# VHH binders against J-type co-chaperone jac1, mitochondrial (jac1): the designs that were tried, part 16

Target 1, 176 residues: J-type co-chaperone jac1, mitochondrial (jac1), of Schizosaccharomyces pombe (q9utl6)
Amino acid sequence: FHSSSCQSEAKNFYKQFEGDISDPPPKGPFDIDLGALKSSYLRKMKTLHPDVAQGKDAALAQRDSAELSKAYNTLKAPLTRAEYILQLQGINPVSEDISNSDPEFLMEIMDVHENISASRDSPEKLLQLSQENQGRKVQEINEIRKAMESSNWDSALLYVNRLRYWNTIDKILHDL
Key: E = the ipSAE of ESMFold2; O = the ipSAE of OpenDDE; V2 = 0.75 times the mean of E and O plus 0.25 times the DockQ between their complexes.

## First folded at step 10 (VHH; framework vhh_gocatamig_d2)

Design q01 (from p02 with A33Y; at its last look DockQ between E and O 0.80; V2 from the best seeds 0.67)
Fold by ESMFold2, look of step 10:
Structure q01 (fold): chain B 176 residues (1-176), chain A 119 residues (1-119)
Amino acid sequence: as target 1 above (176 residues)
Amino acid sequence: EVQLVESGGGLVQPGGSLTLSCAASGFTFSSNYLAWYRQAPGKKRELVAGITSGGSTVYMDSVKGRFTISRDNAKNSVYLQMNSLRAEDTAVYYCATRTWGSYTYMDVWGQGTLVTVSS
């Protein structure tokens, strides 16, 4: 029994926002009302702000605000939300070498990198590649939603690994 | 509109050779990967070979060393040279790509060309 399993159970991020957002899959939807999540986060942080609290209450408020921030930052983005949901299911979300075991995905990855390299001197083409990559991310998120809401955890893991890669492509394009 | 048209299928003896062609139109051929897929009766569709816009290739294990994918950007065409054909290669072969429509991805498939490997 290792501490990461206990830590996952003891720190359910959805409970930090209980009453303001739905339960995680499979009980609830994958999508979160981001407006409701942000409003809940800001309201709770206003009460817990470390600069307002003093003494022993300040130490608890700082710890609680750090935990709330971690929960918010994890749940607000589809990739980290999906990785967290997999962890709640006892599934390691770390990459499974998807490109080595999926020749089709390897081809897609190689093609994207080649197009980025060929387009380095064209801001218009780089913008188009960025828009195309947003489309890739939307498609993977749709497949993650479907898989998790039907408790198909093998498919969910597959599409989480694909989404992680497209987020890496976003970073590459942003840094250009 | 985006179109892919396969040709070159037929009946071939085991050990024989066949060349499939795929003509593309309606998209920027030089910036898109293209792939050959196949579907045998009663089986799922599977990737056979792919070629990136830059010419990098991918093959399924069972066809490595026997099949060669190539592209000719001037003719907007992709080819699959199939050598040392086996009965297990019998399938409908499809040319496919993924390209942009109006902001969204479009998966584009040809109609397919039948390859039958039989004595």
Scores: ipSAE 0.474, ipTM 0.784, lowest interface PAE 1.8, mean pLDDT 85
Fold by OpenDDE, look of step 10:
Structure q01 (fold): chain B 176 residues (1-176), chain A 119 residues (1-119)
Amino acid sequence: as target 1 above (176 residues)
Amino acid sequence: EVQLVESGGGLVQPGGSLTLSCAASGFTFSSNYLAWYRQAPGKKRELVAGITSGGSTVYMDSVKGRFTISRDNAKNSVYLQMNSLRAEDTAVYYCATRTWGSYTYMDVWGQGTLVTVSS
């Protein structure tokens, strides 16, 4: 009795919103209409609500709802969306040791940390550093967009790793 | 005006030494990292060495143990001491930094200085 564990092939998150949002790169743009995504999400969630799904197994509805929420939360943010797109390409988005592969980035990271440390007692300087970090994130997102839309996945991975790090810097600055 | 000016390049024999200098003006020198890049004929520009505002350093693998980057904030200058030079070190060397506005940055490059290692 080979219980073919129907590993429910995790439905592609883009497919869950098919017709409402564009295809992922390289077929479509990296950027998504977030309003359309949200509207689609809300519309679909309404149909999965227990009050509406009276004839379906409550457990199945809950599972579907959870999956839809996961899809929405993944696609709505640039970093998690980019990571997911890499996964669709069979690329592990988990960063290799940054120290050996990107010396320029390492230098920049070290410099940023030093500047943060030196600016702890200056709200004005911290604000400036925060603005700079926002600039960094915007730049990485732009590079991710270009790389993914041109199917340059090695570059995409590089910039995704950088963006991930800048997000951590953003948290550090907010906590100060 | 933000400016970087390199000097010290020239012809040197294999195994020789050379010191490059870069004079900076037009920005807060002490708050910025500085770096040396090089570009050999037909090759892409590559990072050779970097020094942070706090004095931490990074090097490309091929120059580790041979090259030393340093900075003098009082003189608004960055230096690259190059020892045990090899033919493969032949390139135009550039000094570089990044300056920030509110949400945008500008990369600043010098004109470069030629280093030729030849017997």
Scores: ipSAE 0.779, ipTM 0.917, lowest interface PAE 0.5, mean pLDDT 92
ESMFold2 (binder alone), look of step 10: mean pLDDT 80; pTM 0.811

Design q02 (from p02 with A33H; at its last look DockQ between E and O 0.59; V2 from the best seeds 0.00; counts 0 for: pae E 3.9 > 2)
Fold by OpenDDE, look of step 10:
Structure q02 (fold): chain B 176 residues (1-176), chain A 119 residues (1-119)
Amino acid sequence: as target 1 above (176 residues)
Amino acid sequence: EVQLVESGGGLVQPGGSLTLSCAASGFTFSSNHLAWYRQAPGKKRELVAGITSGGSTVYMDSVKGRFTISRDNAKNSVYLQMNSLRAEDTAVYYCATRTWGSYTYMDVWGQGTLVTVSS
C-alpha cells in the first residue's frame, strides 16, 4: 500500500498570481505592484467563494482560498516576500547566530538598544528613534532589492536578517 | 561639515605596538558609535573594532586580545591601541561613524592611515 503521500506540491505563490504580477528575482524585480497583487487576489477569491463555487467540493474551495490568502499575505510585505524568495532559491532565511557572522550589525544593534534605554522617558527621543529605525528598514529593503536582482543571495540573506531585526525594534519602540 | 581625521599610522616591526587616533568634528560625538575599519591590498574593507555611544565594544576575532578601541568624548576622539602586531594587520585603517538626518543616515569615513607591519 504505497501511500502516495500526494505531497500537494505547494504551488509557488508567484504562480498563483501569474499574469498579474511580475516573476520573482532574478527574472523579475523585487518590488511588486501591490495594487495589482491585491486586485488579483480579490478577483481570484471571488471565484472561490462558496456562492460561486457551488459545484466544487467545499473543502477544496476552502483549502484553495486559504492557500491563496497565504500567498497574498506573504508577497505583500517586503520581509516575508524576501524570505519566500530565499526559500525558492533553497536558502533557509532563518539566520544562524547573528553575533558571530555580522559584527558590524551587532555593533549597531547594541547602539540602538542603548539609545532606546536612554530615551525611555523622552517621547521626543523615542519618536526620533522610530524615524531612524524606519530609515534603517528602507535601507535594508533597498539592499535586498539590489542583492536579489543581481542573484547575490548571500548578501540578500544578510540584509533580510537585518530587516527582520529592525522590525522587532519597531515593536519595542511602539510598546514604549 | 562632518569630518574624521586619522593619525598614528606608520611602519612597525612584528610584535610591535601602535596607537591610532581619530579626531572628529561637525557632529554630536557623544551620541554616535565609532568604529575602526581596515582594508588590505586586494581585500575588502572589514570592521576591526567598534564602540557604541554607551561604551560597549565589538572586535573582529583576529584582533581580540590584541587591539583595544576607546573613546574620549571631551576630545571628540576615538583610539585604537594595537599590540602584538602581525604582518596580516598591514592595511589602511579608517575611522568611521554614522550620522542621521530626518529619515536617512550617512556613513562618514576618514581618509585613512597606513599601518605597515614588516620586518
Scores: ipSAE 0.487, ipTM 0.789, lowest interface PAE 1.2, mean pLDDT 90
Fold by ESMFold2, look of step 10:
Structure q02 (fold): chain B 176 residues (1-176), chain A 119 residues (1-119)
Amino acid sequence: as target 1 above (176 residues)
Amino acid sequence: EVQLVESGGGLVQPGGSLTLSCAASGFTFSSNHLAWYRQAPGKKRELVAGITSGGSTVYMDSVKGRFTISRDNAKNSVYLQMNSLRAEDTAVYYCATRTWGSYTYMDVWGQGTLVTVSS
């Protein structure tokens, strides 16, 4: 016998660390004490690691360990944390409508790709582009924080989509 | 010092045309992207059209098919050809660019030129 509310609470990533980190927005802040999160994760994993358990308890420990790892990896990074919070609000975090009709953002994206292409053989220019992109990510994270802490979910979705593009740019630059 | 000077604004009738011009100085024009923004009374400034250093263009939806942005790198100039003007196009139009290495998207602005569309 089980209820949808009980199963939903068991799969809520913030509940995995209840007592060790704050609640998600709007109830709590967007930022998480990453030290507290990591300490909680390591302490809980020591008890649940699949290599320690046996029998039927080993299967449960493996599932719990996998879920804890998924929760930790989701909450520790601002993009995946924000995407998860949007999902908690019933919002699809990858809505294409916002990115398809924002000409100012598309202009910036096209310019960045052109500059990367023109700079492939210049390590100093590539470093400058990487530093600029880090600044863009910080700006988007600040806007996500503001939007979520004021329950402006449409704005939060906009800035989450922008941050996702800048993370992709980071990967492109690191792979050069 | 980077400087942008707009010209070409004025009063026009609905359905009319204007060409805005922006002369740039104090930077390497061919390596920067440029844009036209506008601000109607009581509204926030909004992007109208942009052109990258590579020549790719972007337009806001309400001006697609009516406005054309272009650049002439030899003259250090960017233009906005505005056709089929409507009353809602009434605004102060600003030329803008981003300095290389800035984390702010558009950080150099002209003083603006007023476009009024009215009978």
Scores: ipSAE 0.189, ipTM 0.569, lowest interface PAE 3.9, mean pLDDT 84
ESMFold2 (binder alone), look of step 10: mean pLDDT 81; pTM 0.811

Design q03 (from p02 with A33R; at its last look DockQ between E and O 0.79; V2 from the best seeds 0.63)
Fold by OpenDDE, look of step 10:
Structure q03 (fold): chain B 176 residues (1-176), chain A 119 residues (1-119)
Amino acid sequence: as target 1 above (176 residues)
Amino acid sequence: EVQLVESGGGLVQPGGSLTLSCAASGFTFSSNRLAWYRQAPGKKRELVAGITSGGSTVYMDSVKGRFTISRDNAKNSVYLQMNSLRAEDTAVYYCATRTWGSYTYMDVWGQGTLVTVSS
């Protein structure tokens, strides 16, 4: 009795919003209409609500709702969306210590940390550093966009890892 | 206006030494990172060495132990000491810094200086 564990093939997150959002790169753009995504999410969630799903197994509805929420939360943010797109390409978005292989990035990291350390007692300087970090993130997102839309996945991975790091810098600055 | 002017390039034999200099103006030198890049014919520009405002240094793997980056804030200058030069070190070397606007940064480059390592 081979219990074919119907591993419910995790439905592609883009497919869950098919018709409402564009295809992922390289077929579609990296950027998503977030308003359309949200509207689609809310519409679909409404149909999964227990009050509406009276004829369906409550457990299944809950599962579907959770999956839809996961899909929405993944796609709505640039970093998690980019990571997911890499996964769709069979690429692990979590790369080993990128700082050892990228001296330019290492220099940037060192510079940022030194500046943060030197600015701990100045709210004005910390605000400036925060703005600079936002600028870095924007640049990485732009590079991710270009790389993914051109199917340059190695570059995409590089910039995704950088973006991830800059997000950690945001947290550090916020906690100061 | 931010300006970077490289000097010290030239022809050198394999195993030889050369020191590059970069004179900087138009920005607060001591508060900015500095770096040396190189571009060989038909290749992409790559970071050779960098030095932060705090004096921390980074190097590409192929030049570790051979090249040394340093800065003199009093002279608004950055240097690259190159020892044990190899043919593969042949390139145009550029001095660079990063300047920040309100929300964006720009990299500023010198005109470059040619280093040729040949027997």
Scores: ipSAE 0.669, ipTM 0.879, lowest interface PAE 0.7, mean pLDDT 91
Fold by ESMFold2, look of step 10:
Structure q03 (fold): chain B 176 residues (1-176), chain A 119 residues (1-119)
Amino acid sequence: as target 1 above (176 residues)
Amino acid sequence: EVQLVESGGGLVQPGGSLTLSCAASGFTFSSNRLAWYRQAPGKKRELVAGITSGGSTVYMDSVKGRFTISRDNAKNSVYLQMNSLRAEDTAVYYCATRTWGSYTYMDVWGQGTLVTVSS
């Protein structure tokens, strides 16, 4: 008996889709073929459909379905995917006060908030700010990809925290 | 054409003062942040001081209390007042900004002005 048969593979989100997507960094790329991920998810969900099971089997299928859905939703988005990869490396992806250690990032944060505040009366300017923020997110995702594929986990954590901040800015702009 | 032009560099003794100026054109100056960077031989370019569109400032630790960044939106200019200069402040100083398109940006740099601090 090998140790792999004694462990729950449901806790490793990438193993839920083994054979259909690449391994995580550093073994594989950060990017995931989202079409392959979705196809794998939908195929596996069909084998867990509640209509086929009753009683204990229905409860197990519901639990397994929830775990598969959590794995899919985590891996399909760059931020939650990156946070999960950091967790696989034993790194807490939530870090306090990252912005205070980089004065250039702090300046950009302050400038963005000042521009949002100054633009509340201009839907056109708010749209421009949203488009600019999408550019920031793309840049951070590129830096995350580079850092993780070179096993530079300190940099990866830094850029994950930056991407999380820009996702928060997106929510602020969306809600205005 | 977006342009930044630095001036005011020169040779100064330790403990002396200089004021650097940066004149901007080709973008909406009042809505963009500006910063001063410096690069000494053999070192990477580093942020010295920055000023947001709303006037908030940041400084690197080694220049806090000695350098002051300011802006004059009427003159499309940003300034760096440099006091209590040290030999370690010797570098080429650059003015910089970031201009935004829809989903893109461009970093714009001046040509630089040399500051030499020596006896």
Scores: ipSAE 0.493, ipTM 0.791, lowest interface PAE 1.8, mean pLDDT 86
ESMFold2 (binder alone), look of step 10: mean pLDDT 81; pTM 0.816

Design q04 (from p02 with A33V; at its last look DockQ between E and O 0.67; V2 from the best seeds 0.00; counts 0 for: pae E 2.04 > 2, grease 24.3 > 24.2)
Fold by ESMFold2, look of step 10:
Structure q04 (fold): chain B 176 residues (1-176), chain A 119 residues (1-119)
Amino acid sequence: as target 1 above (176 residues)
Amino acid sequence: EVQLVESGGGLVQPGGSLTLSCAASGFTFSSNVLAWYRQAPGKKRELVAGITSGGSTVYMDSVKGRFTISRDNAKNSVYLQMNSLRAEDTAVYYCATRTWGSYTYMDVWGQGTLVTVSS
């Protein structure tokens, strides 16, 4: 991986909200003011909605509104935001399974699955497992923030992969 | 309150064997994940071996086949059998676990037991 400046991409999702949200890491923070992002999205969508535009401008407005929606949905969630920032840095955010090469992470994975299996018939224990998993997600997000704001892209990729896994665990617990 | 006390460290010649013990108290959390870590002078603390409450085990690559972690829930104890010891295994060995409701992987630590592998 010989990465170059990802901030030179012409269709940067952050640029679609320029002036309303901060620059991406490392120039700006990882966290986004979600209220500001949502307000900017809704305001811009009003002027781009195909029902407001006519003729050839309607086709351009539909394309632009679809792209704005993709940008909004990508940036509003920490995992997809982090994956996008990695792409800006020229890093493929989808990588090989890291659990086999990290015995500490593997142990945590095994324990979580064993506890879910053992707790299937206990709503109180399942709630506790869900609360613990929310804590894991917060911890991984904190590490992603630290890594990206320090330009530690290998660490950022590691923690993005961990966060993706814990999001999957959330889905398992939600689906019961 | 969970408390971890290691014992069994000492001076051993290369190729020798040693058994570390970790006695846990505060039985409410005896089904926690337990692990052995080690820290050599000037190095970061690293996971050596871990054992889940269900008995699944994990080992760092350099100790696989030489070290064996086990637990005895009746004695609230975890053991590390170390065979074929090498000079590189010299370190302070720590027993560790997670507390109830903790989001940190390992947040309760023993005080450590020194293992020295030397002629």
Scores: ipSAE 0.383, ipTM 0.714, lowest interface PAE 2.0, mean pLDDT 84
Fold by OpenDDE, look of step 10:
Structure q04 (fold): chain B 176 residues (1-176), chain A 119 residues (1-119)
Amino acid sequence: as target 1 above (176 residues)
Amino acid sequence: EVQLVESGGGLVQPGGSLTLSCAASGFTFSSNVLAWYRQAPGKKRELVAGITSGGSTVYMDSVKGRFTISRDNAKNSVYLQMNSLRAEDTAVYYCATRTWGSYTYMDVWGQGTLVTVSS
């Protein structure tokens, strides 16, 4: 009795919103209309609601709802979206040791940490650091966009790793 | 106006030593990262060494143990001591920094100084 565990092939997150959002890079742009994505998500969730899905197995509806939510939450943010796009290309977005592969980035990270440490008692300086970090994130997102839309996946991976780190800096600054 | 001016380049024999200097003006020197880059003919520009505002240093692998980056905040200057020079070190060397506005940055580069390592 080979229970063909129909491993429900995890449906591509973009396909879940097909017709409402663009295709992923390189076929489509990196940027997504977030309003359209949200509207699509809400419309689809409404159809999966137990009150509407009266004829479907409640367990299946719950599973589908969870999957749809996962898809929405992944695609709505630039970092998680970029990571997912890399996965679609068969690339593991988990970076190798940053220290050996990107010395420029290492230098920037070291400098940022030093500045944060030196600025702990100055709200004005911390605000400035926060603004700079936002600038860094915007730049990385722009580079990710360019790289992915041109199918330069090595570069895309590099910038995704940088963006991930800058997000951690945001958290540090916020907790300060 | 933000400006970086390199000096100290020249012709040197293999195994020789050279010190590059970069004089900075037009920005708060002590708060900025400084770096030396090089570009050989037909190759991409690459980071050679960097020094943070706090004095931490980063080096490319090929120059570790031979090159030393340092800074003098009182003189608004950054230096690159190059020892045991090799033919492959031949390049135009640039000093660089990044200046920040509110949400944007600008990279500033010097004009470069040529280092030629030849017998």
Scores: ipSAE 0.720, ipTM 0.889, lowest interface PAE 0.6, mean pLDDT 92
ESMFold2 (binder alone), look of step 10: mean pLDDT 81; pTM 0.811

Design q05 (from p02 with A33T; at its last look DockQ between E and O 0.51; V2 from the best seeds 0.00; counts 0 for: pae E 2.1 > 2)
Fold by ESMFold2, look of step 10:
Structure q05 (fold): chain B 176 residues (1-176), chain A 119 residues (1-119)
Amino acid sequence: as target 1 above (176 residues)
Amino acid sequence: EVQLVESGGGLVQPGGSLTLSCAASGFTFSSNTLAWYRQAPGKKRELVAGITSGGSTVYMDSVKGRFTISRDNAKNSVYLQMNSLRAEDTAVYYCATRTWGSYTYMDVWGQGTLVTVSS
């Protein structure tokens, strides 16, 4: 009569932090209390301390700590969190190239790349472009939140793909 | 005040040509992406063509090879050359600009110019 069962509890990243963070969409919100997530992560990592585990138990503790770290790092960032939630819904988050199917988005991508190229020798302009890109990411995250909390998975996939492009822009700006 | 004023619409026979112009004021034209949209009766506005600040262009599939967007930064103007016009090109055509840093939608729109393609 309880709902503790799942197909792969070790691989369900939200289950690693049960009781400390909300359930994923559609049952819970997209946003996570990052302070609660971090506190839960640190507390659980202390339980996996190898001082009390030797031999075979030490190998299991190492595996468990690696799995906990993967879950934490996935859930703490909006893009990887959203990609994971799509996977929980049976959706491949990298299954569509929206730049080929959305000429308006393609136009925006081209404009951003041109502005970066024109600004390569100006640290002040590059900082401004980075701040603008952060605004784009926030807007895409807002749309992801709305889509997932409404169980609109096609829209969620669309905006996840758009956020991924803007994260790539961040990497480009960082590497200049 | 940022303004976009379209001109050049009119009646033309199928297979004909028409040039639309859009004059911009109240902003730094050379830093903005400009686009032409159209809206046929009962339909949503759709992108026809866009041109970035650096001159790169995009077109909707149905107008590729027939329409050409261009800009003249000295005159603060963007143009749409429409060739081989078809009845389905009949619409009100709008000039629009994308706010610098905007990534999805145009914020400033002209009042539109009617293009009618009819025998």
Scores: ipSAE 0.418, ipTM 0.746, lowest interface PAE 2.1, mean pLDDT 84
Fold by OpenDDE, look of step 10:
Structure q05 (fold): chain B 176 residues (1-176), chain A 119 residues (1-119)
Amino acid sequence: as target 1 above (176 residues)
Amino acid sequence: EVQLVESGGGLVQPGGSLTLSCAASGFTFSSNTLAWYRQAPGKKRELVAGITSGGSTVYMDSVKGRFTISRDNAKNSVYLQMNSLRAEDTAVYYCATRTWGSYTYMDVWGQGTLVTVSS
């Protein structure tokens, strides 16, 4: 009795919102209409609600709901969306040791940490560092957009890794 | 106006030494990261060495142990000591820094100085 565990092939997150959002790069833009995504998510969730899904197995509905939520949460944020797009291309978004592959970035990281350390007692300086970090994130997102839309996946991976790190800097600054 | 001016380039024999200097003006020098880049003919510009505001340094692998970046905040200057020079070190060397506004940055470059390593 080979229980063909129908491993329900995890449905492509973009396909879950087909018709409501654009295709992923390189076919479509990196940016997504977040309003459209949210509206689509809410509409679909409503149909999966136990009160509406009276004829479907409650367990299946719950699974589908969880999957839809995962898809929505992945696509709504630039970093997680970019990571997912890389995965669709068969690229592991978890990069090798940043120290050896991107010396420019390493230098920036070192400088940022030094500045954070030196600014711990100055709310004004910390605010400035926060603003700079937002600028860095915006720049990385722009580069990710360009890279992915042009199918330059090596570059995309590089900038995704940088963006990931800048997100960690946001947390550090916020906790300060 | 933010300005970087390189000097010290020239012709040197393999195994020789050269010191590059970069004079900076128009920004708070002590608060900025500084770096040396190089571009060889037909190749992309690459980071050679960087120094943070705190004095931490980064080097490309091929120059480790041979090149030393340093800064003098009192003189608003950054230096690149190059020892044991090789033919492959031939390039235009550029001094660079990043200046920040509120949410944006600009990279500033010098005009470059040519280093030629030849017998």
Scores: ipSAE 0.658, ipTM 0.866, lowest interface PAE 0.7, mean pLDDT 91
ESMFold2 (binder alone), look of step 10: mean pLDDT 80; pTM 0.808

